# VH-VL binders against q0atu2: the designs that were tried, part 30

Target 1, 119 residues: q0atu2
Amino acid sequence: MLDKKARIRTSREYRNVFEKGKRLSGRFLIIYYVENALDNNRFGFITNKKIGMAVIRNRIKRQLRAIVREYQGQVKNKHDIVLVARAGIGKSSFEGMEKDYIAIMKKAGLFARNANKID

## First folded at step 1 (VH-VL)

Design i24 (framework fv_iluzanebart)
Fold by ESMFold2-Fast, scan of step 1:
Structure i24 (fold): chain C 119 residues (1-119), chain A 118 residues (1-118), chain B 107 residues (1-107)
Amino acid sequence: as target 1 above (119 residues)
Amino acid sequence: EVQLVQSGAEVKKPGESLKISCKGSGYSFTDYWIGWVRQMPGKGLEWMGIIYPGDSDTRYSPSFQGQVTISADKSISTAYLQWSSLKASDTAMYFCARLYESWYFDYWGQGTLVTVSS
Amino acid sequence: EIVMTQSPATLSVSPGERATLSCRASQSVSDNLAWFQQKPGQAPRLLIYDASTRATGIPARFSGSGSGTEFTLTISSLQPEDFAVYYCQQYDNYPLTFGQGTKVDIK
């Protein structure tokens, strides 16, 4: 799981990322991201009703957290990043979501150059 | 317009080293993955690996891991495919291709024919 | 790895006829499937991506359908320039894999 301090939790924190941050769209994901004044990264997740029923949204949110956790060591420090699932994500495989996440993060310049995943 | 231009045909002997190139133009080179695809004579297409030029991150097909090295020089918008020691079984057409985001190949180079024979 | 199987290996058709090419994935690839055309001595050309979306500049006679494991490329009225080898490719998971190709030949 993601550590508590690595999670964006409040409406105010989400609003800050949306208002001050940059936006990039992928195939299944949109990210909003902004540099923070902390010494760690924080992640937020939004899965709206357009994706499907609660069981699908909960599966997607769980899978996105797993992906973020897997690659957290490659993310440039001091960023708040919100992942918004697009309507089509419900048809994606886990690997498809992972591929999209990596693509967006690299395009955003949020992965360290020559970073390797630990596992 | 988006273009990928590959280096010319090569004729080599087994054991020789080789490095072929793929130069991108008409787009932001560092924002797209570049892949390499092998086509053996009379056969289909085989993905070898991809590189993200912005940070030189690479992913290889298990069949090609350790057989080739993929690299890129973003200052000249060029990706490379390299062999330390060629084998006759490396005789093939080699294509570079750009991935739209990280999904599908949308633009292809013209191919580099590599012939390895004694 | 995900194995892509194309059928038939060779399809013989006359100009003006309909051609239907099949591609099967060993596991679900959702709609993460592309079709390419390759003529002798040329690089592959993207025809269809996301199973059914026609790439820029591709004539309307080319259409793709399917999702999951079963996919079809249809050429509604073969033109002389359509005689080529066609490949499907999945991009759902690494390693990226291609079908072995279907040759569309003149009857």
Scores: ipSAE 0.007, ipTM 0.583, lowest interface PAE 12.1, mean pLDDT 86

Design i25 (framework fv_iluzanebart)
Fold by ESMFold2-Fast, scan of step 1:
Structure i25 (fold): chain C 119 residues (1-119), chain A 121 residues (1-121), chain B 107 residues (1-107)
Amino acid sequence: as target 1 above (119 residues)
Amino acid sequence: EVQLVQSGAEVKKPGESLKISCKGSGYSFTDYWIGWVRQMPGKGLEWMGIIYPGDSDTRYSPSFQGQVTISADKSISTAYLQWSSLKASDTAMYFCARLKSYYFDSAFDIWGQGTLVTVSS
Amino acid sequence: EIVMTQSPATLSVSPGERATLSCRASQSVSDNLAWFQQKPGQAPRLLIYDASTRATGIPARFSGSGSGTEFTLTISSLQPEDFAVYYCQQYDNYPLTFGQGTKVDIK
């Protein structure tokens, strides 16, 4: 579970990441990311209706939050990061989403060296 | 100055292939979606598709899926719209336009001047 | 797909008068709506985005309002250069769709 402090919550905050941040696509995920002026990282999650029904979108959102929390300690501090699920994610396994997340974050240069997995 | 500059007018025959271009300048080309919009003579605007040049992620309108190919070459900041076999019904003005925001659900803010494609005889 | 319907098809207005253009969406598009101006032989020009935000360089006489399914573009004191076709566009859902246009013509 991510702490409220670690979540992007308002439409204004999401818009800021989309307008000022960089974008990088993986197989099932797109990330938008920008450095923030805070003491912590914040994450946002978007699963639009192109993914599928609400039940599927909610499951994917829950799984993505779990993945983000698992690897939280490896992420370079002071970033706002929004994960956007691509249409094909509904057919992916949990392991497939996890591998895609790790690959994207490494490619973006957002994983700190020698960081340990959190919980 | 942010600009999109399109290739010149084309006159083609049915069955010929064609590739038209849209070159971006004055901004980070790989960080914005580029869309293509068709305008038939005397008609309104129709969205065809969009591409994110940084990774070539492409979304098409269902009406244009399989009819055209959208691509981009980020090394020269250029997006492309291509037909394998033109039809007379492809006669139109084609515009490229940049989405205002990094997110793909946003308004088009910067437009190219248009490329007139005429397909006859 | 979301169908955008503009009315009227043609609006005849004298210079200095107020012009009001309507755009209706077949389902809610929230505030994800833009207005464009197009003059003959030219590319469309963004006027308004997010239903009511004026684009950079657009004169204050242009204003947008509405949300959900009903939207309005108002030109408060029509200038000679404002005679053009105006299009609304939704970007709430794919495919992106435009209205059929309203032609603003001299009376």
Scores: ipSAE 0.006, ipTM 0.566, lowest interface PAE 11.1, mean pLDDT 86

Design i3 (framework fv_iluzanebart)
Fold by ESMFold2-Fast, scan of step 1:
Structure i3 (fold): chain C 119 residues (1-119), chain A 121 residues (1-121), chain B 107 residues (1-107)
Amino acid sequence: as target 1 above (119 residues)
Amino acid sequence: EVQLVQSGAEVKKPGESLKISCKGSGYSFTDYWIGWVRQMPGKGLEWMGIIYPGDSDTRYSPSFQGQVTISADKSISTAYLQWSSLKASDTAMYFCARGYTEFYDSPFDYWGQGTLVTVSS
Amino acid sequence: EIVMTQSPATLSVSPGERATLSCRASQSVSDNLAWFQQKPGQAPRLLIYDASTRATGIPARFSGSGSGTEFTLTISSLQPEDFAVYYCQQYDNYPLTFGQGTKVDIK
């Protein structure tokens, strides 16, 4: 599970990311992201009713949290990031979701790939 | 700020038609569901249905399917609840409330002030 | 449909005391459970969603817990403005359903 500090928890915080953030779409995921004034990253997860029944939405939300947790060390610090599952995600495998996440995060420039580089 | 403003109280007779409104402001109206909730005098809350104004996708509670019509006009950020023929048993407070975005599954976070509908002969 | 059952129907407490309210679902609703406060003549106000997350602007004395079928709302150090009816609501599946309410009344 992600640490409490790494989670977007309030509707106000979600709205801030949607209103002020940048949007990028992948095949199964959309991300909204914005720099924050904190020392850490925070993640939010959205699986809306258009995806399917509750059992499918709950499975997808759990799997997305697991993917984010696995790759959290690669994400550039000081960002609020919301993952929104697209309707087609219900037909995806775990590996498909993971691949899409990696691709979209790279496209957004949010993955810190060269740990040895300094700004 | 986010606000939902409902139309005023109504006093009607059985058999009359009625359409009440709920106007949203301070947010993107087409990005959030609008739900309707009934509260009969002295009773609890009953979910009636919900509409997504962006595409007019509408879901009804089975007990309200065919009893009322929910609609929305996104050009004026207004949702509606309509009866073709009122019954005395429709006497209640009716609330509208903002819910899930296309992007955010959440319960009803902002509510209208309510519209009191009284149906009596 | 998923039936939500709240207990007790009425809870009498004094200001400064702790109140504990229960909500039970007839089927698992995972963490898709919200708590609302309603005062006479007013619209409901969202307190808690996702079983345990406080809504924006809600004081820390309100806390939610539970998952699956058994849920609890706790109000620590009850304030005069907290005397109201409280409803739980599941949003796990359609139709959306509310409990019948718990009235928190002054002793």
Scores: ipSAE 0.015, ipTM 0.567, lowest interface PAE 7.3, mean pLDDT 86

Design i4 (framework fv_iluzanebart)
Fold by ESMFold2-Fast, scan of step 1:
Structure i4 (fold): chain C 119 residues (1-119), chain A 121 residues (1-121), chain B 107 residues (1-107)
Amino acid sequence: as target 1 above (119 residues)
Amino acid sequence: EVQLVQSGAEVKKPGESLKISCKGSGYSFTDYWIGWVRQMPGKGLEWMGIIYPGDSDTRYSPSFQGQVTISADKSISTAYLQWSSLKASDTAMYFCARHSEYYLDTGMDVWGQGTLVTVSS
Amino acid sequence: EIVMTQSPATLSVSPGERATLSCRASQSVSDNLAWFQQKPGQAPRLLIYDASTRATGIPARFSGSGSGTEFTLTISSLQPEDFAVYYCQQYDNYPLTFGQGTKVDIK
């Protein structure tokens, strides 16, 4: 469970990220992201009907929240970030989703600890 | 398993105060918006407002702002709807409902059974 | 505020027949639209959300379609238990608003 302060909570707040934010696509995920004025990060999650039935979408959403929570300490402060699951995510493993998340966050420059590090 | 249970029917006179409750169970109460909906006898549904129990962020329909107060006590997983001074026109069934998406104020997927409030002199 | 208009006000359908209910928004709500069923003396029940996604436990005969301002709820083979009032609701913008309802009567 993410702290309440780390959550995007209303349709209006999601819309703000979609309209004003930058977009970056990964293999299984799309992120929309924008700097906020709150001095903390907030995350939102969208799993649409093209992924599958509610049971599958809810499983994917839980797994994405777990991934985001695990890596939240590496994310640059002051961002609203919405993760949108692509239709193909239903074919992915947990590890595949995790790798995609790390890759897109690094490419977006959102990880505080440099995307181009060689271990 | 996921349930919202509302307080029992109320019979009141105009000018009296009232506070009705909606208790959540079987889910993380602080992670979902709770909405309140009015249904006057023989009429349709009217959205009154919502509360996010995790921090008590509250949004009202303009038609209900100033008429009612929505609050929540997260320590007992309970949301409230309150009137300072009831009017006969407040006679209605009042429903609470959970919004179905985590964080998001989307469609309401779990509903309380309703609290009938009758206000007459 | 966004006004939701439902039609028809009343629909009479025989068991086994197809029922189609319409909902119009006064401005675009994207796909932020839900359909509810309410039987006399009961709380509403969520049928469809995000315009076309069936809620958990809802029979396959219920389907939703549409986007923007025009939406439909279809019941492909009406059962006796489907006698109810149906409401659409937008959650695109505050205040959230319901349509006035369509009453489905079994002939």
Scores: ipSAE 0.007, ipTM 0.561, lowest interface PAE 11.2, mean pLDDT 85

Design i5 (framework fv_iluzanebart)
Fold by ESMFold2-Fast, scan of step 1:
Structure i5 (fold): chain C 119 residues (1-119), chain A 121 residues (1-121), chain B 107 residues (1-107)
Amino acid sequence: as target 1 above (119 residues)
Amino acid sequence: EVQLVQSGAEVKKPGESLKISCKGSGYSFTDYWIGWVRQMPGKGLEWMGIIYPGDSDTRYSPSFQGQVTISADKSISTAYLQWSSLKASDTAMYFCARLYDSYWGEYFDLWGQGTLVTVSS
Amino acid sequence: EIVMTQSPATLSVSPGERATLSCRASQSVSDNLAWFQQKPGQAPRLLIYDASTRATGIPARFSGSGSGTEFTLTISSLQPEDFAVYYCQQYDNYPLTFGQGTKVDIK
């Protein structure tokens, strides 16, 4: 589980990221991201109800959290980042989601050039 | 007060139809899934199905598909569980429960008080 | 379907003692596991979700741990109001399934 400090929790905080942030689309993921005034990064996750039932959406959220946790040390400090699952994510593999996440984070300039998994 | 209030106990005969209700109040009814859970006398909990009242998207457990109908009337913030023809094996406590759809996951967070349904000849 | 098995079926403890309840899934459910308390004549009450996150209003003496297939619910210092049946539930895959329950009785 992500530390409580690393989570975007309130609707107000999500709205701030959507309104002030930049948007970048991948194959299965969209990220919205904005620099924050805190000493740490925070992440949010959104899966819309059309992806599937609660159980399917919860599985996707857990897999995305695992991916974010693996790479959290590679993310540039002081950002609020919201991951939004796109249509088709339910048919993706874990590896497919991971590859998409790395690609979009690098493209956004939020990862080091040679971002690696936390071993 | 955020709550789910279910209809009162029912005593029915096999072959009769029945529709029980679950009324939500104190929250935005159309923004949460509502589920139905059966508990047979002296037994554990069984998930039956869920409905999203905002668009009536409904999903059933395979064990209950075709046995019951789940519906909702968003104008009065009420979900329903219905049988066309009751059987003695339908005797049970029926709970409705809300699934809290947070950005971190969904789980049953609010439960109705239950409706006892007794089916006997 | 994913089968949830709880142990023990009945746990006898004295007030003030620690209770540890186990829940095993027939296959990995990651951290998609919830714990519920049910008292006689009442609806279930959510205690824990995401294996370890305490629900709003739940006392700190309740804690959950585990991931994958092995989970535990711990009540660190049982109070008289904690004597109840406890259920685990997986929400990793359909159909949603519950364990058979562990009854916590007074010694």
Scores: ipSAE 0.007, ipTM 0.568, lowest interface PAE 9.2, mean pLDDT 85

Design i6 (framework fv_iluzanebart)
Fold by ESMFold2-Fast, scan of step 1:
Structure i6 (fold): chain C 119 residues (1-119), chain A 121 residues (1-121), chain B 107 residues (1-107)
Amino acid sequence: as target 1 above (119 residues)
Amino acid sequence: EVQLVQSGAEVKKPGESLKISCKGSGYSFTDYWIGWVRQMPGKGLEWMGIIYPGDSDTRYSPSFQGQVTISADKSISTAYLQWSSLKASDTAMYFCARSGYEDFYTYFDYWGQGTLVTVSS
Amino acid sequence: EIVMTQSPATLSVSPGERATLSCRASQSVSDNLAWFQQKPGQAPRLLIYDASTRATGIPARFSGSGSGTEFTLTISSLQPEDFAVYYCQQYDNYPLTFGQGTKVDIK
């Protein structure tokens, strides 16, 4: 799973990304992202009440963490990135979420060289 | 149902060590934070610290840093609060409580019943 | 740290009356504010979170409002079981902090 250093864990840290970061919307995901002063990337995950019950939200969050972990080597260093699940994500497949994540990260310019042809 | 069950009351002398426990059930223990809150007799609530059992990330209130140790054993869904050397001023009710509606800590939604710790000669 | 100040320290009301409790933060906490009820010998009980959302099982007579630095908890028609101490908690910033409490007492 993601190293504890690679995770955004406090409400204040999430708020910082929302206030200072850029926003990009995909089909199932919204990302907020900002360059940090650390030597690594950090990720946060938000699944709000509009998605459904806690069981559904927790499952979605686990799947998003798995996707982020799988592609973490392709993400440009020194960024705080928060993934916000959109209401429709509960009806998506794992592959659908993965494809959306890759598409938005490429559009944001956050994937390093050689990230092509992974969809 | 979500439950946090704490260990029983303790009567100790100054200088003794103590470890109290908080066992979670009815939810995924590693997906939520467990915080510890002190309430001195007749006083309000003071946050001591919090732990994420999934990776043992632990955060302490500045007032309690170095005074106590918070730990967790995810194999038995139990969090701990420990003193190496108790003082009379540690006499209080200690509550554990679940936090982190998502994967960051927030408000405390479920509370243990409390463990009364009395430290006197 | 963010200091949470509750007022009044003690509120004396009769059953059936409206009670309004205040909580002020020393700096903005957005809507990251919760309210708890504590009865003698018992653990605190979550009433309200995100400033205005009632927790599961909490009666409709309890309502929360406010954002930023000024928050209120309202009990619209006080019942005998509502005599307790009430605490606010901010979770906007480390460290987590509680107000000192408001005791709701019978007249």
Scores: ipSAE 0.014, ipTM 0.636, lowest interface PAE 7.6, mean pLDDT 87

Design i7 (framework fv_iluzanebart)
Fold by ESMFold2-Fast, scan of step 1:
Structure i7 (fold): chain C 119 residues (1-119), chain A 120 residues (1-120), chain B 107 residues (1-107)
Amino acid sequence: as target 1 above (119 residues)
Amino acid sequence: EVQLVQSGAEVKKPGESLKISCKGSGYSFTDYWIGWVRQMPGKGLEWMGIIYPGDSDTRYSPSFQGQVTISADKSISTAYLQWSSLKASDTAMYFCARQDYYGSEWFDPWGQGTLVTVSS
Amino acid sequence: EIVMTQSPATLSVSPGERATLSCRASQSVSDNLAWFQQKPGQAPRLLIYDASTRATGIPARFSGSGSGTEFTLTISSLQPEDFAVYYCQQYDNYPLTFGQGTKVDIK
């Protein structure tokens, strides 16, 4: 799972990302992102009732955390990033969500081809 | 049938307060954003702000922050746009429109509009 | 903020002719662009969303294209009811912004 330091937890922190951040939409995901003053990246996750019942929303949130964790080494340092699941995500496969995440992060300029060189 | 119905036309003097309404029906009011758009006479469309009635999360255009207050009463499926002190420059048609935050972020449907005239 | 610029300001077209309207964003908005039609005394009507998807009930003669910063609305065979002002709008980032409009009037 993501370390506590890598998670956006408070309403204030989420509001900061929404207020000051940029937004990019993918097929199943929207990201909001902003540079932070920390020495690490932080991620937040939002799944609303429109996606489906709690069991579906919890599954999606768990799968998104797994995707983010797997690719966290590719993300440029010093960003707060919030992932918002779109209504259609409930019909997506894990692979479909993963592809969408990668595409959005590349488009945002947040993915480094070689993360080790920019650490 | 999904629709937004706005309150009627208003004629006011500078310095007066005003609160206009936008009532949603035919859908779950708390699951969608309501945006407010101004159109000055003979001019284009200007986004003012948006509210999520489920938790009253409100976002303003920088040009309108501090100039107006957007609120909602989810118990009666109604969003509001309010001025504490009107200016002549507030004369405009005001539209509300529904926006889906997480998938359909365009405005649809729109209310019929509320004409606000502010003159001395 | 993202500035949306429409051109031309006015387009004079005869019924049956093709109308092409342009919308430019000051920075990439991906496909997060909508087109609206507004007739005098009426609320705006959604025509196109996600740059190229027609809204429910919109005639096939309306089509949208583009991605990033350059977008086009095309009306393939203009009908009398199509004389109106057309607005583009980005929903990629806050604040949400509209273009200044293109008026399509009769030649």
Scores: ipSAE 0.006, ipTM 0.555, lowest interface PAE 10.7, mean pLDDT 86

Design i8 (framework fv_iluzanebart)
Fold by ESMFold2-Fast, scan of step 1:
Structure i8 (fold): chain C 119 residues (1-119), chain A 121 residues (1-121), chain B 107 residues (1-107)
Amino acid sequence: as target 1 above (119 residues)
Amino acid sequence: EVQLVQSGAEVKKPGESLKISCKGSGYSFTDYWIGWVRQMPGKGLEWMGIIYPGDSDTRYSPSFQGQVTISADKSISTAYLQWSSLKASDTAMYFCARTYYESDLYGFDYWGQGTLVTVSS
Amino acid sequence: EIVMTQSPATLSVSPGERATLSCRASQSVSDNLAWFQQKPGQAPRLLIYDASTRATGIPARFSGSGSGTEFTLTISSLQPEDFAVYYCQQYDNYPLTFGQGTKVDIK
C-alpha cells in the first residue's frame, strides 16, 4: 500500500502529468512522468476498460501499487508518475509486470544508479 | 452485483449524536472511494466528503469540515457518517455513493438508497 | 470552489419532444463532468460520465456533449419515465460540486 501522500488522487493532477509530462511505453505499461514542486514522489494508476472487467482491473491496480511501493526508494525524488496498464497486462504474471516496470523506469532515467531499497 | 446498503431512518433531537452507515457488497471495497452527499428537503445535492477505505484518507467539503466525521471499517466493508451534536438544519436525506479510486473519477456510479435524518425538538 | 450552474430550473416539454439541459462551470473542468437522474423518493442514477459517455443500461436517447465550461444533456425523444430532476457534477477538482438541478416535467 502506498502512503496517501505518495498517490495522485485528483483528475486535475492526472491531467497535469498527461499534458506536461513525458511518455514512455513498455510491454505491459505506459508511464507518464513530470517533475513536481513537492519534496516527494507521487504515483497514479490507470487500468482502463480494455484490460477487462472491474475485478481484473482492480487486481492489476493492487499488484502495480505493490510493485511501485517495493521500488519507491530507488525512484528519483520530486516526480509525479502515472502508470497506465496496456491491454495485455491481464495475462501477465506479477513478476512480468515487475520486470516491465523496472525496465521502463530505468529507460526513463527515473531509477537512481546503485540505489538501495528504502523501507 | 454492486450494492451500497445504508442504515435506516433516524429521528433525533438537537444536541444528540448520531452515526449512520453504508455497507458495500459485490465489489472490492478498498478499490473505491465512498462519498457522502446531503440532500435537504426540496433541495439539490451537496457533496460532504469522501473516504478511501484502504487507508482512511478523507477529504471534506469546506462547508462540512468540522461539522461531521467520515470514517470506514474495511474489515466489514462499511463507511460511516457521524455527528457529535445534531442541529435542526441537519434534517436531510443522506446518500453514500462510490467512485473509482484512481484518476478516472467519473462521478458516483453506484448509490445507497439514502438515510433520512429528521432533527426536531 | 468550482460553481456549477444549471439552466433552466424547470423544463416543461411534450412527450416525444427534445429536451436540452445546460450546465455551466465557473472554470474549466475538461471533460470531468457527470449527469445524474433522480426520480422522487429514489437515489440518483448515473446517466453520463466524461461529459459524453453513457453509463451502462442508459437508453440511447440520452446524450451528453461539451467540454471545458459549457455542457449539455440532450434527451432526443422524451418518454413518460424521463420525468425527473437532472443534476450535473464536476469531478475535476476538490471539493466535488453539483449543479442545483433541472426539473423535467413531461406534461
Scores: ipSAE 0.013, ipTM 0.569, lowest interface PAE 8.0, mean pLDDT 85

Design i9 (framework fv_iluzanebart)
Fold by ESMFold2-Fast, scan of step 1:
Structure i9 (fold): chain C 119 residues (1-119), chain A 121 residues (1-121), chain B 107 residues (1-107)
Amino acid sequence: as target 1 above (119 residues)
Amino acid sequence: EVQLVQSGAEVKKPGESLKISCKGSGYSFTDYWIGWVRQMPGKGLEWMGIIYPGDSDTRYSPSFQGQVTISADKSISTAYLQWSSLKASDTAMYFCARHGDYFYESSFDYWGQGTLVTVSS
Amino acid sequence: EIVMTQSPATLSVSPGERATLSCRASQSVSDNLAWFQQKPGQAPRLLIYDASTRATGIPARFSGSGSGTEFTLTISSLQPEDFAVYYCQQYDNYPLTFGQGTKVDIK
């Protein structure tokens, strides 16, 4: 789904986003986000044990990565963004997670102001 | 049960050094920040600084940078606040508090009972 | 630094009445705002975080609302044990900052 250059990979990088970034809560997701000094966006994903067993957490993480990939072109460049799944996410559908992600990203001002449509 | 237990009250003279402690229990100490908050007599809350015990990453309020040292010993789940030379204006109640990061939804969700520091000549 | 301003400084309310406390940030803090209760001689207690999420064990009569720069803490039916000072706190940016507090005095 996301190339490794678009992923937050180290504990230090996650700490940087949590320490210096802003936090915004949605229904199923929390995002932490900060502008980076790179020429690309990077995403991190966190699913804790309150959500459920490893199988459920891994499914949620895969679905969130798919959603992020789908909307990657809409995100303002040069940001590190960490998605944290809330306990209630296990009861949501893929569509519910997707709607929450879009709503949070718009509220955070992370979707590009210039939106181009095919027609 | 999550608990933060602080060291006892201190009575000091100006110019003396002091180190007070905050011991965490009932949780993974290295997965949470520990913040320090000052409350002057009859006044509100002032954030002093915060430390991540897992790697000793420490951030200070500009008002307290150079005035105090925050440290932690993860082997005994204890954070510290230290003065090299106390002033009468350091007289206050000092609280430690746990701050969540990563996958936690809460802010300063557990607080120590406070350490009263009195500095007088 | 982000300055947090609370109003009123003191609020006198009869038991059973609704109390409304305000908190304003000098710049947007999104929903990165917490409310704390402090009773005389005690440590602060977390009531609300993420502007509107109740902390574990906090009674339903406490509710938070707002985003950006304007926030409200509401106590829907004030109880005698709610006599306390209430602080808002932003965790959007360093340094972390608290409001000056609102003292709720029970009539």
Scores: ipSAE 0.013, ipTM 0.551, lowest interface PAE 8.1, mean pLDDT 85

